# Ledger of designs, part 68: VH-VL binders against q9h9l3

Target 1, 176 residues: q9h9l3
Amino acid sequence: PRKMVAIDCEMVGTGPKGHVSSLARCSIVNYNGDVLYDEYILPPCHIVDYRTRWSGIRKQHMVNATPFKIARGQILKILTGKIVVGHAIHNDFKALQYFHPKSLTRDTSHIPPLNRKADCPENATMSLKHLTKKLLNRDIQVGKSGHSSVEDAQATMELYKLVEVEWEEHLARNPP

## First folded at step 22 (VH-VL)

Design x67
Fold by ESMFold2, fold request of step 23:
Structure x67 (fold): chain C 176 residues (1-176), chain A 122 residues (1-122), chain B 107 residues (1-107)
Amino acid sequence: as target 1 above (176 residues)
Amino acid sequence: QVQLVESGGGVVQPGRSLRLDCKASGFTFSTYGMHWVRQAPGKGLEWVAVIRYDGRYTYYADSVKGRFTISRDNSKNTLFLQMNSLRAEDTAVYYCAKGTYRYDYTGYFDYWGQGTLVTVSS
Amino acid sequence: EIVLTQSPATLSLSPGERATLSCRASQSVDTYLAWYQQKPGQAPRLLIYDATDRATGIPARFSGSGSGTDFTLTISSLEPEDFAVYYCQQSYDWPYTFGQGTKVEIK
């Protein structure tokens, strides 16, 4: 059986007025929630706005950060050949400048059975925070210290496990 | 609930080495950054070093860089400070301190140990 | 590195009085400032973090304010257990630094 990982990324503002989103942290966890990768990443462009309120990234984190090109290579080696779980995962792949095969991609923001378990409309796009509170009885993304990509990746994997058997069978019957 | 217990302090001659240990309990040690902070007798506080929850990232005060090494063993809930080439100005009470944020190594120190005294004198 | 200057050095007050302690940074530290209390022979105790947020178990009489370079710790009505040395600490940039302390003593 194919190995499964969950990914979450944090972005900072680069470019004019800090409007461009650039990768500054990436966390990858295995099926059990153990951390496989958790690195701070230095964007190739000057950071204008750390967006710390949401990203949790500060200039201290950049002191020993891995340059984007090198970090991207490390991350892609981990993702290759694996089922990758994320929440609104297209944003993470965009920040990585990467496309993962659809057949190996799972997006907890677009799984109707998961919404059903949360007593939400099946086609609604629900936030990770909302699903985690509703289905796992946990609060994530709390306070002003920003998001933890490790905690968010862990929550994403636990959410997927709630529908894993049903959704994997669905995808086997309905290949993307 | 949260407890941090330092050990390994003592009297040592300049140029020698010591290792400090800090045993942690009452929280998930492997998810928090840990710090060393010292206080010379009758003086204020000086931050020494930090290590991230997984040991991957560290940072040192300039006064100790190249001489001290912070490390951790998450399987034993233990933080270490290896202190080499000790100088008289390293004389202080050394506190083990827990970082405030999970899966990070920046921030503040919400729990402290009792401290262990290191005296460097000839 | 960022220097934190606390004033006054000593504050002599009676129980029930209001204490106001100042911490000034040599450059902006945004809101990345904490306050600690230390009694003789004891480790410091975190009171306030992120300039204004009270740490777990800290009584409401302790409050923090300020941002940038000027910060204040206020103790609205001093209790006998509040007579101690108080330190500010910035976490804005490496290395982390502390102020030299303000001693609050009984008049």
Scores: ipSAE 0.827, ipTM 0.919, lowest interface PAE 0.8, mean pLDDT 93
Fold by OpenDDE, fold request of step 23:
Structure x67 (fold): chain C 176 residues (1-176), chain A 122 residues (1-122), chain B 107 residues (1-107)
Amino acid sequence: as target 1 above (176 residues)
Amino acid sequence: QVQLVESGGGVVQPGRSLRLDCKASGFTFSTYGMHWVRQAPGKGLEWVAVIRYDGRYTYYADSVKGRFTISRDNSKNTLFLQMNSLRAEDTAVYYCAKGTYRYDYTGYFDYWGQGTLVTVSS
Amino acid sequence: EIVLTQSPATLSLSPGERATLSCRASQSVDTYLAWYQQKPGQAPRLLIYDATDRATGIPARFSGSGSGTDFTLTISSLEPEDFAVYYCQQSYDWPYTFGQGTKVEIK
């Protein structure tokens, strides 16, 4: 089915010593890669570490960021009833403090046919960056500017498309 | 190659309005933040405003807040600056500038237009 | 706003000489600093970003250094085309601000 969206989130460090990962940006794209949602999100707790090198989040982004509770509601509204595609998506859901039905979840970090296509061990957890480069010949997460959740979500969706038919058939035969 | 072409500059009286256009080409316009930067004659550079790729985030210099509006039409690859209540001190060459990072409205200006002159005089 | 102060105001040098331009911020901008070159009648051109990273197509003779409040643009050996005005710019906080510029002129 094409009633699916791809999600990617960026997290910053909050809590003591910044060890708590808090949602700071969420991007959702549709099947075609069109952005449905892209917001900077203000965590409920003080940000200790922006983790900018990885997250791409800067202090400036938090000036008019959407409060977490509001953003969460907006995001959940979009995700409800959809097949949600993500990479290591459990981290995104954790940051969202949300559980999406397993039957409607697609994690590109755990799709053996995708790894096979990339000449990687089927049971290995490969990075989005690696798979994107190998299978899409595209560079993401380049430089020191940090990640772009939009680009990452788009890449995730495109990767899934490569194995969609095979994987959906597999899931139909083997429901989670 | 990246190209930015400003237009709409001219001579106007104080209190009047003027709209500047910036036509972009050579890159995926709809994925970059865009800026306006101005330069008064014989003076330095002054950042004016920024708009995110989708237009949902905008920021302005205090000197233009409430008077200027930055906007964009991604279908036309065009950036706009609506300038209202113009003052003599708004006289400057106005540059449109491309943001450095895709899907990020922060950072620097890696490409600039040639600029368009706005002269506000009574 | 963060104020950037450049020095010297004017730098008179000959081709082949080393140019050292300074930019001081009124508060820390971490490494969120860029350098631009502007020649008469032209738009500015990005030289350095993130304090030390050279923009695409920028010759190796241009280098940036510094962090926090003190930054330096160095032109190891001036070429005739390098005589221009140079601006620093911070992207640490809104509003973005520029230094007042340093004019590198031929001696």
Scores: ipSAE 0.932, ipTM 0.960, lowest interface PAE 0.5, mean pLDDT 96
Fold by OpenDDE, fold request of step 23:
Structure x67 (fold): chain C 176 residues (1-176), chain A 122 residues (1-122), chain B 107 residues (1-107)
Amino acid sequence: as target 1 above (176 residues)
Amino acid sequence: QVQLVESGGGVVQPGRSLRLDCKASGFTFSTYGMHWVRQAPGKGLEWVAVIRYDGRYTYYADSVKGRFTISRDNSKNTLFLQMNSLRAEDTAVYYCAKGTYRYDYTGYFDYWGQGTLVTVSS
Amino acid sequence: EIVLTQSPATLSLSPGERATLSCRASQSVDTYLAWYQQKPGQAPRLLIYDATDRATGIPARFSGSGSGTDFTLTISSLEPEDFAVYYCQQSYDWPYTFGQGTKVEIK
C-alpha cells in the first residue's frame, strides 16, 4: 500500500469570543479512501461556538469525545512518515499544533494542474466543494448539517489522484 | 430504494434474551449511523439506541442501558439489537431507522423499517 | 432528558381544512427538531427536519416553523391520506426524545 493518507479536520470556536479554532474532529483516509481514523475530539477549553453549519460538530458529539492531547498523539502516529494530502491543509496542521514536513505535504488547494483540469485559474484558491463537483461530479458539503471530514478527506484524496503523477514529477524537479 | 427489514421478534418470558436483526439495502449501509426506536402497543415512540457507521460510538436510552447492545455487521448490511434481561415494559414494536447524514450518527431518522414485535410476557 | 409536549392531543378536522400542530420543548433544542407522520399499522415517516426543512418527497402542504422551545407543524389543506398521528422529535441532545403525538382524525 502507498504511504499516502488524506486528512480533514473540523474545528470549533473556543476562547473568550470563540475566535480560537480548536480541533473537534479529525478524519484520515488511505489511498483507497478507507477510513483509518475518525474521532471526535474534545478541546482543552470550553467550546463557545460549535460552528455546526460548517463543522458539522454538535454538542452530543462531545459526550465521549477523545481529549485533544490523546487524539493528537494518535493522529501524529498515523501521519508520521506519510505523504499527507489535504485541502488548505495548513489549517488542519495549525489546529493540530503540528508541523508536517513540507516535502511530504500535498495541498490540493495549491496544485495548479488540478485547477487547470477544473478549468480554473491555476493560481486561484478553489474550494474543495467546487473542485469535487467539477472533477468528480460529486456533491459534498451539502445542506445545513455541516461538513463531513470523512467525505472531505476522501474527496481530497480522489482529487489528488487525478494529478498525482504529474504533480509528483513536478515536486521531484522542484523540491519544496 | 432504501429498505430496512427487521426480524427476530417474538414472544419471550421476562428475564430471557432476544436478538433483533435489521437488513438494510438501497444505500451504503457502512456509511450511516443506525438507530433502534420502539413503540409499545398503543403508545408513542421511544428512542432506544444509536450506533455510528463504524460501531465506535454507541448511545442508549437509560431504560435499556446495561441490558441492550446495539451492533452492526457492515459486511452483511445488518444492524443488531441484543436484548438481555427482558422486562414486560420492553414489549413493543422495534423499528430500525436510518440516520439522515453520512458518517454522522446524529440527526434524524429518514427511513424506517416496518418493525418487528417483541412481546415480553410471563 | 428533554421533554417534548405536543398539543392538541387530538385534532378533528375535515379534508381541505388547515391543521396546526404544536410541539413544546422543556428546554431549547435550537432548530434540531423533526416531525414524523405515522399511519395505523405503518412505520413513521419523516416529514420535516431542522424545524423547517421538508424531507424528500414530502408534499408542499406540510411546513414546519419555530425555534428554541416552540415549534409548529402546519398542513395547509388536509388530504384524506393526512389523517394520522404526528410526532415531534428533538436531536439536540441524548437521549433523543419524541413528543407524545397528536392524532389528526376525520371530523
Scores: ipSAE 0.932, ipTM 0.960, lowest interface PAE 0.5, mean pLDDT 96
Fold by OpenDDE, look of step 22:
Formats: sequence, structure tokens, C-alpha cells
Structure x67 (fold): chain C 176 residues (1-176), chain A 122 residues (1-122), chain B 107 residues (1-107)
Amino acid sequence: as target 1 above (176 residues)
Amino acid sequence: QVQLVESGGGVVQPGRSLRLDCKASGFTFSTYGMHWVRQAPGKGLEWVAVIRYDGRYTYYADSVKGRFTISRDNSKNTLFLQMNSLRAEDTAVYYCAKGTYRYDYTGYFDYWGQGTLVTVSS
Amino acid sequence: EIVLTQSPATLSLSPGERATLSCRASQSVDTYLAWYQQKPGQAPRLLIYDATDRATGIPARFSGSGSGTDFTLTISSLEPEDFAVYYCQQSYDWPYTFGQGTKVEIK
């Protein structure tokens, strides 16, 4: 089915020394790359490290950010019943304190055919940035402003679409 | 190339309303935050308002909060500033400015319109 | 709000000379500081962002430095077209604010 969405989350550091990764932005796009959800999210704990270089999150974003509990509910409602595509998606689910069914999860960081197309080792974990550049000839995560979860989600979906047919057939033969 | 063209400026009496438009081209308008910045005659620059790419988030300077409304129509690549309860101190050239970062509303202003003059006088 | 104070108010120099403009913030803005150039009758133009990074198309003679509360815009060798008003702007916190401007005029 094409009842697919792609998700990308940005996290900030909370807890002692900012080592706890807390959800601070979540973006969800549909199969066509249209934004279904894009919210800045307020963690339940004090932010120690915005990790802006990577996350793109600034303190200004938190002024009217959606509380985590509320955001989580909104996000889960969108994800329920859908095939969810992401890159290293276990991190996103962890930040959401949610686990999507494995059979309905697609992780572009663990799709050997995708790596093969990018002339990368099939068993290697390649970055979204690298795959996007190699296969889509597009630059994402450029500059010092940090990531855009919307762009990352869109790129993730487009990457998956390159191998969708092959991978779905593989999964049908080898259910997770 | 990026172009921003403001319109709607003019002379208006205090207490009246005015709407400014900014037509954007040369970039994917629907993916950038947009700002209004104004400049009183012979004075410096003053940030007025920002609206996120999807129009869901807005912020205002205290000087205009409650009186001005920033909005956008992405289907028409147009940014708006509805100005109500205008005051003499609102007299300024109003610039629309493009945010620097895609899918963000923070940062800087990498492109500006030519500005439109709003004069509030009795 | 964060107040940005620029100095000097006016800088009179000749073409070929080095220009040094200062921007001081009332509190730390980290590196979230930009510089703009505005010529008479024109809209501002972005020169420097993130304190040190040149915007697209900006000549190498323009450079930014600083972090925290003290920032500097340097024009290594003034060209005739560089005589204008320069503004600093912080994007660290709402509301965004500008300095009052420094006018670089020909001596």
C-alpha cells in the first residue's frame, strides 16, 4: 500500500550534562512530500543543550512550542496504521517514546538495495545527507543552521521511493 | 532571481486601517518564513513581525502587537500585513523580507523588497 | 529586548582605507548576529550572518568577527560603492532588533 508517511525528528539535550535526547521538532510528510505535521515541541525537562548545529533548534522555537505530551498524541494519531519511513528511525521512535510495528516500519539506513544504488557497502550505515547527495543530487543539512526535519523527511521519502518496489517485495518474502 | 514587491502603502489618518501586500517570486515562497521590517523616515530599522512558512506561527514586536496581523497566501506567493489602529509613529517605509532558512522562521533577512511608504498623519 | 549599540555613529574615510564598525549587544547573542548595508533610497542588503559568514555575492573585503556581546564588521579597503549605512541585527531572541546604524561617509 501507499499509505506511507516519512518522519524526521530533531532532538535537544536535557538532563544532566544534556545527554538525554528529548524531542524538540517533528516533521511528517506524505508520499508526495507534502507536510502533514511540523511542530516544535517543548520537552518536559529543562533544555541544557539545544544542539543547534545539528538540530537546528533555537531557544526562539521553544517560545510557543507544543508540549511533548500533546505533540506525542498528535503524532501517534498520524502514524497509526501507516507505513512509516525514516532514517535511523529508531532514534525518532525513542524520542517519541513510541514504537511502531516493525512490519510497518521502513528505515532507509538499513536498506541494502539503497546502499547498493549509492555505490556504498550494503551493510554499512550511511548518512541521510550522503545518500541524498548521491542518489538525489540534492544537498541537505547544509550550513551551520542545523537540520531541517521537513527536508530530511522529504529526502527520506524520496530515497525510499527509489527502492520501494524491490524492498517491498523483499519484505513480503522475508517479513520482519 | 528573488524578487519581493510591496504594495498598499499610502497616507492614512490615525486610527484607520491599511493592508500591505508583498508579492514574492524567484524562490519557493511556501518554504520560507517571511518578515516585515519598517524604517521611519531618517531613522533605523525596526523588526515588525514574522510568519512561518505555513502561516501557523507568528510573532510581533511589542509596538505593533494587537494592532498588526501578519498573514500569507502561499498559493499566491503573497505576504500580507494588516495594520489596524494606526498611529503617527507607525509612519515608515515597510519592507517585506525573506527569511534565510528553509522551513524556519528564525535567522536573518537575505532578500528585501523595495519597500512601501505608510504615512499616518491627521 | 536585546539592545544593539553601534559605534561610531559616523565614520568618515577615504576610498582605499580600512573601516572598522562595532556592534555591542546588551546581553550575549552568541553568534546570531548579522550585518546589513543600506544605501540611500534602497533596501538593506545582507552582508554577514552568523557573525562571520559572508552572504552570497558579498565581496571578500567585508568580514565579520566577534561573539557574545561584541562584534565587528571590517571593510579591508573601502570602495566607492561601500559608502552607506550599516546595521547589525541579532536573531538570538524575540523580538529581533537592529543597531541604530553606522554611517560610513566619504571624507
Scores: ipSAE 0.919, ipTM 0.955, lowest interface PAE 0.5, mean pLDDT 96

Design x67
Fold by ESMFold2, fold request of step 23:
Structure x67 (fold): chain C 176 residues (1-176), chain A 122 residues (1-122), chain B 107 residues (1-107)
Amino acid sequence: as target 1 above (176 residues)
Amino acid sequence: QVQLVESGGGVVQPGRSLRLDCKASGFTFSTYGMHWVRQAPGKGLEWVAVIRYDGRYTYYADSVKGRFTISRDNSKNTLFLQMNSLRAEDTAVYYCAKGTYRYDYTGYFDYWGQGTLVTVSS
Amino acid sequence: EIVLTQSPATLSLSPGERATLSCRASQSVDTYLAWYQQKPGQAPRLLIYDATDRATGIPARFSGSGSGTDFTLTISSLEPEDFAVYYCQQSYDWPYTFGQGTKVEIK
């Protein structure tokens, strides 16, 4: 059977006024939530805004960070051929400058059965924080220290497991 | 409850080596960064080194860089400090300290051991 | 590296008095500053982190304030157990550094 991983990324601001989102951390966990990859990543462009309140990234993290090109290669080797689960995952792939096959992509921000379990409108885009609190009774992204991409990836995998059987059957009947 | 217990301190001559151990319990050791902090007798605190929860990232104070190595064994809930080429100025109580944030290695020290004394003298 | 200078070196006060301890950084550390208490023969104890936030189990008489380069620890009414040495510590940049300490002693 095809292996499944969950990914979450943290971005910092580069480019004019810090408006470009550039990859600064990537965490990948397996089906059981074990960490397969967790690296700080040095963007190829100057960091204008660490966005620390949300990203949790500080200049200390960049001191020994892996250059983007090297990190991207490491990450893509892990993702290739696997079902990849994420939340609003298009942002993660954009930061990676990568396209993963739609048939192998799962986005917990757009799974109607998951929204139904959370008593939310089926087509609403719900935050990871909200879904995790509602369905897993866990608080993530709390406090002022920013997000943990490890915690977020782990939560994303647990959320997908709640609807995995139903959603995989749906996708088999309705190929993307 | 959170407990950190250092061991391995003693009296050694300059140029010799020692290894310190810190045994942890009462928290999920494998998700927190760990630090060594030292205090010379009658003096203030000096940060020595940090290691991330998975061992992938470390940083050292300039005073020990190249001579000390921080490491961990998460299967044994144990933090280590290998101290080589010891000097008189390394004489101190060495504290094991837990980092404040999960899955990070920056921040502060919310729990400390009671320390182990290292004395370097001829 | 960032130097933290604490003042005064010694603060002699009686129980019930207010203690005000200062920590000045050689450059801005934003709010990445902590305060620790250390009694003789004991390990340090975290009091305040992120300049203003009390650590778990720390009494409300301890408060921290400041940002940038100037920080203050205030003990609103000293109790007998508060006579100790207090250290500030920055986590803004490597290497982490401590101030030299302020000893709060009974008058």
Scores: ipSAE 0.824, ipTM 0.919, lowest interface PAE 0.9, mean pLDDT 94
Fold by ESMFold2, fold request of step 23:
Structure x67 (fold): chain C 176 residues (1-176), chain A 122 residues (1-122), chain B 107 residues (1-107)
Amino acid sequence: as target 1 above (176 residues)
Amino acid sequence: QVQLVESGGGVVQPGRSLRLDCKASGFTFSTYGMHWVRQAPGKGLEWVAVIRYDGRYTYYADSVKGRFTISRDNSKNTLFLQMNSLRAEDTAVYYCAKGTYRYDYTGYFDYWGQGTLVTVSS
Amino acid sequence: EIVLTQSPATLSLSPGERATLSCRASQSVDTYLAWYQQKPGQAPRLLIYDATDRATGIPARFSGSGSGTDFTLTISSLEPEDFAVYYCQQSYDWPYTFGQGTKVEIK
C-alpha cells in the first residue's frame, strides 16, 4: 500500500506585468493531516505582484524563503513514489515544473463521486471552498489575508477520504 | 477561553542570562505564530520576536538579534525566550502574544498574557 | 524600520466627548495597522485591525480609518472605562513596530 499525501501551493506573479505564476509557498500533509512540509519559496525571478489577497504571501515571507531550486528538490523527494492528492493539481505541478505519474495523482476538482456527494453536476469543476463547506461543514479561505495552503491541503485530503474507497476501486478497474 | 501565562522573570545582573516561559491554553497552540513584546516601566510597547506555528521561521528586532532566542515546544503548549548577554536596556515587562493567523506568523496580536517583569541592574 | 508617530501625546477629555487619535507612518503600510488599548497594570487589548475592522467584542463606539501613512482611531462618545493609553501597530514589514502611545485621560 502506497503512502498518500496532499499538496497545495500558493503562487505570486513574476515576468512581464506579473502574469507568470511562480511558486511562493508549498504545503504537504500526510493522510492524517499532519504537516510534512511547509515552506516559503523564493522564485528565481523578481516578484512583480505578490497577489496577497489570494496567495497570502507578503514580502516578509520572502526574507528567509528557500530558493526555488532547493525547495523543488525537497518537495520532489517527498512526493516520489506516493499518491499525491490536490485540488486543480495541474497548477501546482506546473509551478513546480514537474510531472507526477497520472496513476499516482488524485485531483479533487475532477472526481465525479465527490461532486455527487455535494449535489453538484458530476463533471463540473467545483471550488475547494465550496466542496469543503458543503461536505465538511468547514470554512476555509476566510477573510482578507489570503489562502492558507496548509488548511487547503488538509481540506483536500479530507475530501478525498470521503470517496477514497469508491474512487480507488474505480481507478483499479479503469487505469489512467 | 484563550489564556497565556508568562513566567521566569526576575532581577539579574548585566551580562547574565534568563529564560522566560509562556504557557498557552484555550486554542490550538501548534497552529498559530507566537510573539514576544516588551514594555519598559512607564514606556511604550516594543516588539521583540516572532516564531511560526511550527518553529521553522523566526524574526527578531535589531535590539535583541544575536542575544535572544525565541523557541517553542508544541507538545507542551509552551513558548520560550532565552535572553543572553542582558543589558540594562532589556529591563521591561515581557508579554507573550498570540498571532492572529493560523499556519502563519504575520499579522496582529489578538491575545496577550499578563506579562513577567525582567529587571537588569547591578 | 517603519516609525509610527502618534498625536497628541495626551488627550484630556470628559466622559461623553469624542476622542480622535492620530497615527502617522514614516512610509506606507497600506491597511496593515492595528490599534490597542492598555490600562495601567494590564496587558494591551486589540481594538482595531486592518485599519478599520473591530476585533471581537469591541464596542461600536470604537472605529478606525485611514490607509497608507495616516490613520485615525475615533471613540465616538467616551465612557469611563475608555481612559487608557492607546497604541497603533503596523504589520506591513519587519520589524513590527508600535507608536509611542496616546494617553486619554479624564479632565
Scores: ipSAE 0.835, ipTM 0.920, lowest interface PAE 0.8, mean pLDDT 94

